# VH-VL binders against PAX-interacting protein 1 (PAXIP1), part 12

Target 1, 90 residues: PAX-interacting protein 1 (PAXIP1), of Bos taurus (Bovine) (a0jna8r94to183)
Amino acid sequence: ESCQIFFGITACLSQVSPEDRSALWAMLTFHGGGCQLNLNRKCTHLVVPEPKGEKYECALRRASIKIVTPDWVLDCISEKTRKDEALYHP
Short names: E, the ipSAE of ESMFold2; O, the ipSAE of OpenDDE; V2, 0.75 times the mean of E and O plus 0.25 times the DockQ between their complexes.

## First folded at step 10 (VH-VL; framework fv_emicizumab_arm2)

Design s4 (from q6 with heavy chain W101Y Y106W; at its last look DockQ between E and O 0.61; V2 from the best seeds 0.00; counts 0 for: pae E 3.6 > 2)
Fold by OpenDDE, look of step 10:
Structure s4 (fold): chain C 90 residues (1-90), chain A 123 residues (1-123), chain B 107 residues (1-107)
Amino acid sequence: as target 1 above (90 residues)
Amino acid sequence: QVQLVESGGGLVQPGGSLRLSCAASGFTFSRYAIQWVRQAPGKGLEWVSSISGSGGSTYYRREVKGRFTISRDNSKNTLYLQMNSLRAEDTAVYYCAKEGYDFYDWPDAFDIWGQGTLVTVSS
Amino acid sequence: DIQMTQSPSSLSASVGDRVTITCKASQDISNYLAWYQQKPGQAPELLIYDASNLETGVPDRFSGSRYGTDFTLTISSLQPEDIATYYCQQYDNLPLTFGGGTKVEIK
């Protein structure tokens, strides 16, 4: 009875520690999402803890990419629903 | 200030060779793909070649493949275009242009342009 | 190759007029479309990227829109300094291709 909360999501993780990155990667993947380190056209989301860094600046330029903090991933899972990304902009 | 400055243009005979340079300043050169775009006299813009930030990927328009070679020296913040076997139809102002961001397989708009250097191929 | 059909090739309008330039892509290019302004004797300058995003420093009288494969550059109130040739460009796929250009003049 797995909840595919992140179906259709491809998240780029940035500015996240190796430990947190692995955890987020596992959570996203387990719940039907995809993850990658490089930011490109396949990405739907940028997960970044703070509004800084090259990938953040790049994502701001691309309206197709939603920028969220890691808390977005955690809250989606805990509440078993996809939360509004706009509430989780760093 | 972000700036690109082309050089190396001139008059050359058909079949000749020419090497263009583009000096970059004001930004982290290696993080951005750079383009060559040319414009024949009184004509429109035409993409010629692209190179990724690292230089690991190069792309060419069909008409210049095998004749033109794009390269970069990131230690010198310089882009190059080696043009061999030049033809009359290669006559144009050649611009170097920086992409907004380098996403490898994700091209972007060209946010900074040089002023161009004129290449004239004529007998 | 993706063809960008730009229209009109030229236009003349009065100061303060609303001006529209159109580019049609031969296939779906998503929003990967830029507009450039090239003033006489100068290099091109980026105006719009990703179909509708205004480049930093560009006057807000310029705007871009997309409807499927149809793209439009709009100058809400033409100014004398807007005399230039405008080009669209797709960057969805290689080779990168430009529209034929639109020469804008003031009456």
Scores: ipSAE 0.321, ipTM 0.827, lowest interface PAE 2.4, mean pLDDT 94
Fold by ESMFold2, look of step 10:
Structure s4 (fold): chain C 90 residues (1-90), chain A 123 residues (1-123), chain B 107 residues (1-107)
Amino acid sequence: as target 1 above (90 residues)
Amino acid sequence: QVQLVESGGGLVQPGGSLRLSCAASGFTFSRYAIQWVRQAPGKGLEWVSSISGSGGSTYYRREVKGRFTISRDNSKNTLYLQMNSLRAEDTAVYYCAKEGYDFYDWPDAFDIWGQGTLVTVSS
Amino acid sequence: DIQMTQSPSSLSASVGDRVTITCKASQDISNYLAWYQQKPGQAPELLIYDASNLETGVPDRFSGSRYGTDFTLTISSLQPEDIATYYCQQYDNLPLTFGGGTKVEIK
């Protein structure tokens, strides 16, 4: 049964291993979120481990995108609540 | 370092044809959508046509559709505008302009513009 | 087509004055609006993107804001080098459309 922690969130995953991508994808979707590999205007979040790369630079330009490390996803689930994205900027 | 340079403008008679070129340098050309924008003498800016980074998608303003063809050769870092059946109202300076990033379904503002090339359509 | 109604069409102000230019979109365009500066005889240059974000290298006397479909470009203290025509442009939907321009002159 899905939890609603990530309701309304559409995350783009970048610069993560295939294994981590699969895990993060499952975590986001099981808890009510959407997930995709492409960064576009449907996204609300970019999940990226390091502050570099073209998706990162694009997300910095766009006010609609929150930028977080993978730890944001893990901690939201562990604590059963949406954590402040500002604390997880790479 | 990043620049766009238009060429190919000139004087043509109504019904004639011209091909404009836009040479790109200082960036990975194939990653970016590029636009043609025109400005009639003493008038405002008007979007003409767009092409995706791959060249797979093209778009035209209604008034030029069927007469103008946008294309690109990513191996030569060059954008083209083939203009056929030219009319007096096509008289303008033609600019090429680059989007900041080319992401699917997310158009961007034009961060780099060329200097423009003048097209005059007159008898 | 989305019409961008830009006002005023021209203005004249003194050095140091606060200058405001407005654009009204005919429908919601979210924050997908750019402001360009075109100095006489030159190509346009990007000033503001996504309604309020300054492009790199643009002086901080320029700012942009949005309220609904109303957008404002502000020059907090007009300088002689700001003599130009300013254009807004929406990029929410095709065809891409520009405002009619605002010519800014020094008194």
Scores: ipSAE 0.172, ipTM 0.761, lowest interface PAE 3.5, mean pLDDT 91
ESMFold2 (binder alone), look of step 10: mean pLDDT 92; pTM 0.946
ESMFold2, look of step 12: ipSAE 0.153; ipTM 0.746
ESMFold2 (binder alone), look of step 12: mean pLDDT 92; pTM 0.948
OpenDDE, look of step 12: ipSAE 0.210; ipTM 0.803

Design s5 (at its last look DockQ between E and O 0.27; V2 from the best seeds 0.00; counts 0 for: pae E 6.2 > 2)
Fold by ESMFold2, look of step 10:
Structure s5 (fold): chain C 90 residues (1-90), chain A 121 residues (1-121), chain B 107 residues (1-107)
Amino acid sequence: as target 1 above (90 residues)
Amino acid sequence: QVQLVESGGGLVQPGGSLRLSCAASGFTFSRYAIQWVRQAPGKGLEWVSSISGSGGSTYYRREVKGRFTISRDNSKNTLYLQMNSLRAEDTAVYYCAKEGWDSYPDAFDIWGQGTLVTVSS
Amino acid sequence: DIQMTQSPSSLSASVGDRVTITCKASQDISNYLAWYQQKPGQAPELLIYDASNLETGVPDRFSGSRYGTDFTLTISSLQPEDIATYYCQQYDNLPLTFGGGTKVEIK
């Protein structure tokens, strides 16, 4: 398993159940990434299941933030590589 | 337009108290952390205190901890700084400043024009 | 506490000159550094965030860069309206700290 798939990534997790949040958080951090609950300028990614909400709208206005569904995290790990975020936009 | 307006400054004797207010408009106030930053006359900028968007987390510089209390009323779009046991070194223009995103720590994208607090006998 | 050492404390330059202001952090702060402009009698205004990103509405003659813990604000061609004091600020860790400021004047 490749440690560091998510090197350089700081993900904000939004609209995910507490159980799924814990799992996604662990997956991101175990593979070299950072996680936080707040969306701010330090974030590189917003992980959100649906294209709705204040965090989604904020991220949409920022070119520096990639917006992906939770499947992006799962597939990156499963395939042991960083997948193209554009394929996972909600 | 996005705006912050401070008030409540004035002249007070050492040991006295003041309460500063910062009225916010033009944005969803509860989404953003807000800061108090001060500037002594002719001097540089100094961070004083921060409060999270919900008001659940507060932070203070060491020199004011225990004397100053930051709070917010999100129903009134207003930030407060209760300043007790004031000292001459607290003399400054006090600014409220909004983080550019929804949480601290972040850069401050909108500042008020400030309110002067003078502590002198 | 993270100390931000800003230099010079003041400078005087002609319209059209390239101006460079530096700020050194006492420890690694990644890119978590902002630059503010404070014109005389006014509140500070954000110029640069995350060391090198230009805030919306800021003229493109302003730029920021980072090398390790050394940060630089550059004004490529100084204009009369750029008379101000400039401050760096780190936001990597509490307490949030500012540099001492650089007063820029026109000859």
Scores: ipSAE 0.015, ipTM 0.665, lowest interface PAE 6.2, mean pLDDT 90
Fold by OpenDDE, look of step 10:
Order: C-alpha cells, then structure tokens, then sequence
Structure s5 (fold): chain C 90 residues (1-90), chain A 121 residues (1-121), chain B 107 residues (1-107)
C-alpha cells in the first residue's frame, strides 16, 4: 500500500519532457495526488523546473498555487513526508 | 506583459451597427475565455458577453441576444463584438476582460482600457 | 439570475480608517466572488478572487472574506490612492453579475 503523501494535491506539470511528465504524473497519482496539464482553479501546485513561462507567471499571480520544482515530488516520496514547498521554489 | 487593447468605438445612430475589436498579447490567447463588459456613463459594470477559449461556446446577456455577436480569431489573438440594431441604452465604455484561469467562468484578471460607444441621434 | 446586493453605494472616510464594503448574493455562489477596484478614468482592476485571495501586486491592506452568501471587502487602513469605486462580481453561473458598486472618497 502506497503512502498518500500527496493527498489533496492537484499538480499542474509544465516545462517537463514527455518522459519526465509521465514519470511525475505516475508518482503523484500513485501517492494519492492528482495531475493535470492545464493550470486552473483546481490546481494546488505548479511543478516546473525553471522560473519561466506563461504558467509560471500565472501561478505567481495566484496565492493559492504553490510553485515547486520536480525535486519536491521526488524528495517527498523518498523521505515519505510532504516537504515545505517554499524550499523548492524554482 | 499580458495586455488587452480595445478599439472600434465611436458615435453611431440608433439602429446602426458597430464592430469592436480587442487585441490580446502576452498570453496563450486560445486557452482563455474572454468577456465583454460595459459601463454606461456614471454607472456600474455590466457583463455583456463571453466566449470560450476555442470559440465554441458563446454567451450573452438577455438584452443583447440577437443583436450582438461575440467572436474570436485565435490566429490573430483578437476578440470581436459585432453590435447591430444599437440602442441608446447600449451607450457605454466597452471593456474586454480575460479570465484568470483556463476554466470557465472565472474572475477577470486583465482588462483593456475600454472603448467608448455612443448611440445617439 | 444571481443578484449581487452591494452596500453602501458610497462612503467617505479619513486616511487610516478601516473601510468595509459588503456584497450579498441572492443564492449560494460558493467562493466564486471577485472584487474589483476602478479608479477615476481607469479600467477596473482585480483585487480579490475566490472571495478571499489577494491578487498579486495588491497591497495587503485589502482583504476579502465570506460568510455564506455574505462577502466583505476590507481596507484596513484607507490610503489616498484608494479613492475609487469598488465592485463585487459573482462568477458562479451565467449571466455573470456585478454589485452596484461602492464609491470610496477621502474626507
């Protein structure tokens, strides 16, 4: 049984390769989270490797969105705990 | 920078027609629903019409149905409002406004400067 | 249609005063409520979205709250640059509807 680390999380994945996107999508969903390609009101997190792009700029204007790098997802899983998003801002 | 710029306003007689344009820049135009909102002189804000990102869905306030047509050309990043059978009560500054999210409906995070439409004999 | 009843229609306050504007929806609109600021001669600008989220770039003296169908915009300390007309707007359902506006002036 997988740990539900990302329960309540809906992540928008952006600026990642198709391969990385698929991997992140699988990891997030396997651990209780949701994923989507579009950035909208349902999103709680934006996962981007670099601080650029339209979605990043949009997310900056939304206090409800946490912006994190893919490493946030990986570290949460490896340590089996939800890490502070502020430490993973791109 | 995200920007909307309206144009096409002017003076027109009752029963006349006018076509407004809204030029968009700084964002992926086709992903966002866009609105027309008008404001009569000295009055409040009034929603007029909406169009989805793809243009497949359009919505109108009751008073303009059958007279106004909202459309968009995503290849030109431009929103339009064709206004026919204009009435005095259509006199207003017309704003185009972008929704903040790629879900409909949503709050309007970016507004144009507006264009004045005056319907008078 | 969803009616947004905004009050007061106008108010005058001193610099530094706490200002409160209220908007009541005729039915449940969840938190799909925005507040806009329109300064004289300018287009409206988004202040608050989803009832209580502060738009980026907006001073933190502005805040929004919800209690059922009652929504409140608060300016904790009114500044001269806050002279404007403020509008609430629901985006729960079509047709989209605005409150009547509140004109805020400085004494």
Amino acid sequence: as target 1 above (90 residues)
Amino acid sequence: QVQLVESGGGLVQPGGSLRLSCAASGFTFSRYAIQWVRQAPGKGLEWVSSISGSGGSTYYRREVKGRFTISRDNSKNTLYLQMNSLRAEDTAVYYCAKEGWDSYPDAFDIWGQGTLVTVSS
Amino acid sequence: DIQMTQSPSSLSASVGDRVTITCKASQDISNYLAWYQQKPGQAPELLIYDASNLETGVPDRFSGSRYGTDFTLTISSLQPEDIATYYCQQYDNLPLTFGGGTKVEIK
Scores: ipSAE 0.021, ipTM 0.739, lowest interface PAE 4.1, mean pLDDT 93
ESMFold2 (binder alone), look of step 10: mean pLDDT 93; pTM 0.949

Design s6 (from q1 with heavy chain G100S F103T; at its last look DockQ between E and O 0.65; V2 from the best seeds 0.00; counts 0 for: pae E 6.6 > 2)
Fold by ESMFold2, look of step 10:
Structure s6 (fold): chain C 90 residues (1-90), chain A 123 residues (1-123), chain B 107 residues (1-107)
Amino acid sequence: as target 1 above (90 residues)
Amino acid sequence: QVQLVESGGGLVQPGGSLRLSCAASGFTFSRYAIQWVRQAPGKGLEWVSSISGSGGSTYYRREVKGRFTISRDNSKNTLYLQMNSLRAEDTAVYYCAKESWDTWGYPDAFDIWGQGTLVTVSS
Amino acid sequence: DIQMTQSPSSLSASVGDRVTITCKASQDISNYLAWYQQKPGQAPELLIYDASNLETGVPDRFSGSRYGTDFTLTISSLQPEDIATYYCQQYDNLPLTFGGGTKVEIK
């Protein structure tokens, strides 16, 4: 049965390979989260491997958006719980 | 260094036409909606027109609809405003401005503005 | 169309004064409001977005707040370089609309 680790989360994926993007998208949606291509006001998270780029700079200006590396997604699933986003800032 | 540079302003007679250009650099142009905003001499700011990042959606203030056409060439990082059937009321400094977000379908604040180009419509 | 009623149209204050500029929306716009500063002879510059968030590089003497449809720009201690006209703008819905502006001068 599907675990709801990411319920209430809307993630924007940035700067990941097409293969990694597809895998992260599946992981997030299978565990109750949403994904989208745009960084906008609906997003709760930006998933980005490096602290650079226009999406990263935009997300830094908005306290409503948490910035995490892809490892946050992997570790949340592995540990079956939502990990503290502050530990995963790129 | 993100910048927008307008050009193409000048003096034109009523009923005439003018094409404005806005050259963009320092950001991924195709990801952002861009706006034209104008300011008549000694007056406030007035939104004129918007175009989505892809160019697929365009919007106009009521007073210019049918006379002005906004467009963009993402391969050249350039925004355009074709202004036809110009009237004295169109006299203003015209600014291009970039939205703050990588937005697909939602308006946002304008974080980068050009220097403006003056359009004067008179005999 | 969403009307933005900005007050006052002009003001004069001394260096160090607290300055408050108000913008009232004709309907709910959530927090989708920006404040711009336009210094004489220059293009506008973004100060505040989403009603209360400071744009990068803007001095912390500027702040924005919202109560319902009433929005406030505050300059906690006016400086000589703050001589400008200030505009609010809503971006909740089209057409995008600006307030009428507030010209701020030093006494």
Scores: ipSAE 0.015, ipTM 0.659, lowest interface PAE 6.6, mean pLDDT 89
Fold by OpenDDE, look of step 10:
Structure s6 (fold): chain C 90 residues (1-90), chain A 123 residues (1-123), chain B 107 residues (1-107)
Amino acid sequence: as target 1 above (90 residues)
Amino acid sequence: QVQLVESGGGLVQPGGSLRLSCAASGFTFSRYAIQWVRQAPGKGLEWVSSISGSGGSTYYRREVKGRFTISRDNSKNTLYLQMNSLRAEDTAVYYCAKESWDTWGYPDAFDIWGQGTLVTVSS
Amino acid sequence: DIQMTQSPSSLSASVGDRVTITCKASQDISNYLAWYQQKPGQAPELLIYDASNLETGVPDRFSGSRYGTDFTLTISSLQPEDIATYYCQQYDNLPLTFGGGTKVEIK
């Protein structure tokens, strides 16, 4: 469906404020995605505003994890389409 | 520096008990599952037990179930292995090893190992 | 349990030689396969994770590859410091299991 933009996505959020984290969590889950606090092999995406932090360093070593900024989530929703993650690397 | 340091090994008679410790430093201990892996003299590596970051999940190889208990104290950054009813075949160097990710039940590669502590079970 | 069949059990090669060690899983383990190096008298060290990813700090003469359930560790140019026993390990499912090991010596 058009509203299930993040179907199949399991996102881990990192380096975001509690308020922003809650908002992103809600947006991702509302649009068919999943979220979790810990980064592991279940994750498909790491959402991080800046290229730093333990989770970012770990995700860099795993080709299976796509690293994107929060803007990726917002733009996907606003344009009602899944954007290319490569354009949103922090 | 990320480090694991085992202790508590020694000589014990069959049927005896021993408690191993693994002190962790240089990383957020509670965020990672930790393993015990053993190696009998001149033999290969053998997984023994795992515990999740929170300690809520524990796993054992079949041969040690009911005899060994893995636990952790995250406030002390320490992993433990209580070994009861020890047998000669339990003789080995025991390593603690950190998983690369906080897997919460999903195993991962072991990126950090301790130096090991020798457990000898002999009459 | 997932069986990891490693071969050969031992090998001897000259400095500069290309060395290949293989590990076959008894079932599909995806790419959840690690390679470890254990030098004499030392603890194991992670070389390769996820079948083909080189661990940080490991020389690039080491590489890993996967073809289905067949995994290969390759040392492109064997060095004296590579004398060790190498182990594969699957982490797809519990119980975690290792290969039998490959002892690598220099001629």
Scores: ipSAE 0.055, ipTM 0.771, lowest interface PAE 3.2, mean pLDDT 93
ESMFold2 (binder alone), look of step 10: mean pLDDT 92; pTM 0.947

## First folded at step 12 (VH-VL; framework fv_emicizumab_arm2)

Design u1 (from s4 with heavy chain Y104P; at its last look DockQ between E and O 0.91; V2 from the best seeds 0.00; counts 0 for: pae E 4.8 > 2)
Fold by OpenDDE, look of step 12:
Structure u1 (fold): chain C 90 residues (1-90), chain A 123 residues (1-123), chain B 107 residues (1-107)
Amino acid sequence: as target 1 above (90 residues)
Amino acid sequence: QVQLVESGGGLVQPGGSLRLSCAASGFTFSRYAIQWVRQAPGKGLEWVSSISGSGGSTYYRREVKGRFTISRDNSKNTLYLQMNSLRAEDTAVYYCAKEGYDFPDWPDAFDIWGQGTLVTVSS
Amino acid sequence: DIQMTQSPSSLSASVGDRVTITCKASQDISNYLAWYQQKPGQAPELLIYDASNLETGVPDRFSGSRYGTDFTLTISSLQPEDIATYYCQQYDNLPLTFGGGTKVEIK
């Protein structure tokens, strides 16, 4: 039984390769999170490797959305705990 | 500098028509939903109509449906409001205002406003 | 339609006073609430978005808060240049609706 590290998280992925996107999507969902293609009100997190793109610009204005790099997802899984998003801002 | 400039206001008789324009500059026009907001003399603000960045979606307050048409020409960075069958209660300063960002099903606050253009409907 | 009940309709306070304006939404609008300032003879200007986020360039004496469907705009220390009418606005659902406005004057 997998640890539900990302319970309550709905992540949007941006500016990642198709391969990385699939991997991140699988990791997030396997650990209790949700993923979606479009950035909207349902999103709690934007996962982006660099501070660029339309989704990043939108999320930057929205305090309700945490902006993190893919390393946030990886480290949360590796350490089996939800890391502080502020430390993973691109 | 981000800017919106309204024009086309004036005096018109009841039942008449008027076309307002809003010229945008300083930002990527097609990326933002824009709306018309009006203010009757000495009264509060009232939303009138909205149009998405692409122009594919339009919305209206009930009182202007069938009479007003919002449109945009992204190649000219211009927003329009065609007003037909004007009524006395349509008298107001009409503002155009942009949203922060245009994303599906995600409205935003109006971060930039024009100076407004006065429309007076009177016999 | 979502009704925004704004209070008070007007107030007069002294320079340096703490001023509070309230808007109550008729239903849950989450944090999709903005506050605007309109000075005499001018267009409205955005102060607060998403209930509590200060717009760029706005003095930090302005702040917004939310408690359920109750929203508050606070001016921590009223200044002469703050003479204006303030409006709340919900953008949770169409039609977009504004509060009735609050006229703020200096004694």
Scores: ipSAE 0.394, ipTM 0.847, lowest interface PAE 1.7, mean pLDDT 95
Fold by ESMFold2, look of step 12:
Structure u1 (fold): chain C 90 residues (1-90), chain A 123 residues (1-123), chain B 107 residues (1-107)
Amino acid sequence: as target 1 above (90 residues)
Amino acid sequence: QVQLVESGGGLVQPGGSLRLSCAASGFTFSRYAIQWVRQAPGKGLEWVSSISGSGGSTYYRREVKGRFTISRDNSKNTLYLQMNSLRAEDTAVYYCAKEGYDFPDWPDAFDIWGQGTLVTVSS
Amino acid sequence: DIQMTQSPSSLSASVGDRVTITCKASQDISNYLAWYQQKPGQAPELLIYDASNLETGVPDRFSGSRYGTDFTLTISSLQPEDIATYYCQQYDNLPLTFGGGTKVEIK
């Protein structure tokens, strides 16, 4: 239902403080998503606050990965729906 | 300017040994998986061996396992292939090739290739 | 092992022709397929990665597509410099495997 906003999503969290990482992890998993720190073929999304770093550069090359800022997670929950990832690029 | 340059090929008798080198420049060598790919004269491409960026994981084609050893020295930006117990069917041009990035469980295409070094195994 | 069956093994076409080369995987490999071009006397070069993505600097007359386990490389308008042998390669599972190659010549 509503708690499944992130069903089918596996997010890699990068460049986020330990505090923010814990919060984002809880938000994603509570709403049906998966999280990990490693970027690999299991991932559907990279959550990154700034457009830099090796994970960011790798994700740009891989069309299967959608790149979003942490605000995407917050706004999806706030609006109770999966927002268009294109609006949340770093 | 990303570059891979192979060396160490030559003529060797069956049962002999050779050590191939692949010198890398223009990129952070230690972050990338590298492979050896061979091509017999007039034939297609055949994967031989792979090594992870750190050197901690190595993989081999079944036909060369136990005879060939892939290694790397990240302080010298150099990849090696030690070939022992060579056979006539090992005759080929040997290329080193770079993956795009070394991610666990997510191999990549080979974006940069060297020009190759010829190994001939003949009595 | 994943077999990559590439066809045709050779072809001849005129400058300006549309050329298609196919590669069939013996099992699902998702989109983990590359296409390489090897010009005579040269090392292979990457054209397409992840089945359909053009490598940087590759002319846009080259394209790749996937339908299930069937993969296609297309040259929309063949040029003289496209004389080469083309190889597909899967990178979904070890051992990494290549198709047998397609030699493209100009009539």
Scores: ipSAE 0.062, ipTM 0.732, lowest interface PAE 4.8, mean pLDDT 90
ESMFold2 (binder alone), look of step 12: mean pLDDT 92; pTM 0.949

Design u2 (from s4 with heavy chain D102R; at its last look DockQ between E and O 0.43; V2 from the best seeds 0.00; counts 0 for: pae O 4.3 > 2)
Fold by ESMFold2, look of step 12:
Structure u2 (fold): chain C 90 residues (1-90), chain A 123 residues (1-123), chain B 107 residues (1-107)
Amino acid sequence: as target 1 above (90 residues)
Amino acid sequence: QVQLVESGGGLVQPGGSLRLSCAASGFTFSRYAIQWVRQAPGKGLEWVSSISGSGGSTYYRREVKGRFTISRDNSKNTLYLQMNSLRAEDTAVYYCAKEGYRFYDWPDAFDIWGQGTLVTVSS
Amino acid sequence: DIQMTQSPSSLSASVGDRVTITCKASQDISNYLAWYQQKPGQAPELLIYDASNLETGVPDRFSGSRYGTDFTLTISSLQPEDIATYYCQQYDNLPLTFGGGTKVEIK
């Protein structure tokens, strides 16, 4: 369960420091998810701390992309389950 | 406001050539992929060709590849379709259509269409 | 090539009727499907994108849904201004392809 929390997700990380990016990347991939720096149609999630920027505006239009803050990743792991993304919109 | 206006349609003989233009206004032209779509009289819609916002990538339906060339001049906000070796089956109204915001290679639906220009290929 | 099979080819309904148009894709296209409305002598206009999202300015009597590779356009209460031909279109993969169209008329 804890290894597979992010099974089937592909997250794009945006607007995070190199240190936070490395940590989030490791957290997502360790728990079964994929990560990338590019936003494209392979993505299921955009992880972004603030509601601005080109990636954010693109993701708002595409219903297939869930937009979450980095806290979503942390809380999913802490509670060992995929939390409702709507609660973590920036 | 935001608009696309096609021009250059007309009557040509089989084997002839014709160049269509699509003038864009009211949006940042270079950020958007544009398509040519055609509709034969009384028939449905058929995708013809696409070009990326920068012009770096072009795509064609099989039946026009090698005969048609899509291009754009972003300094003039104009899309072109050069049509060579025209056949009767190319007779149609030709529309240019703007794709919604494509983020890199992420496709979108066609949110703005021009009014169309009629191309008739007949002897 | 991805074939889009649209049905019916035409229909007649009364003002106020619920109208449903279907489109089947020959393979999975995710939610990359649009619905367009074309009135005679006019260009197509986008109604719905990504299978279920209403384009800006489109009345909410229009809705779209997806079940697997089956897509539907629903008009909850047909109005006189909805007389048109409706097309579905997939944009998942090249060549981009359209359904054959559905002419909607009022009895």
Scores: ipSAE 0.214, ipTM 0.755, lowest interface PAE 3.4, mean pLDDT 91
Fold by OpenDDE, look of step 12:
Structure u2 (fold): chain C 90 residues (1-90), chain A 123 residues (1-123), chain B 107 residues (1-107)
Amino acid sequence: as target 1 above (90 residues)
Amino acid sequence: QVQLVESGGGLVQPGGSLRLSCAASGFTFSRYAIQWVRQAPGKGLEWVSSISGSGGSTYYRREVKGRFTISRDNSKNTLYLQMNSLRAEDTAVYYCAKEGYRFYDWPDAFDIWGQGTLVTVSS
Amino acid sequence: DIQMTQSPSSLSASVGDRVTITCKASQDISNYLAWYQQKPGQAPELLIYDASNLETGVPDRFSGSRYGTDFTLTISSLQPEDIATYYCQQYDNLPLTFGGGTKVEIK
């Protein structure tokens, strides 16, 4: 049984390649998280590799959404713990 | 700079019609829901109508349903409010307001407002 | 419809005073509550969104808080330029509804 590292998290993916998006989606959902392409009130996190794009600009101005790079997802999984999102701001 | 500018207000008799416009600039118009909010003289704020970014969804307060029609022309960055069968209680300053930019889905707080246009319905 | 009961309807305070305005929602609206400031003869301006988030450019003497269905706007130190009518608004469900407003004056 997989570790539920991302329980309670709904991540929006932005500015990622199709192959990276597929991988991130699988990792997030496998570890108990939700994933979606649209940015709405259900989202707790925005996953973006670079500080650009309309979704990034929106999330940047909203304290309720945590903005992280894909490395946040990877490191959380590799270390089996939820890392501080502030350290992974693009 | 983001800006909304209302126009089309004026004096009209009960039962008459009026069409308001709201010209938008400084942002990608089609990506945001826009609404009309009115304020009767000396009174509070009252939501009137909203339209989604694409224009595919429209919403109205109960008292204006069947009389008011909200629409938009995204190629012109313009919002409209067609007001028919006007009543005295429709007298108000009408503001257009942009929905916030946090979410792509409705609803959100109104982060930008126009300066309003006065509609007076009187015999 | 969701009713927003705002209080007080008006208040007068001195420069530097702490001012508190309250809105109570008739049902759970989560944190989907905004506060607006409307100065005399002007259009409303957004102050707070999502109950407690300060809009960009707004002075940090303004703050918002939530306790269940009770929402509070606080001005930590009232300034002369804060003379205005303040409104709360829920955007949890349609129809969108505003509080009745609070007129803030300086003594």
Scores: ipSAE 0.025, ipTM 0.755, lowest interface PAE 4.3, mean pLDDT 93
ESMFold2 (binder alone), look of step 12: mean pLDDT 92; pTM 0.949

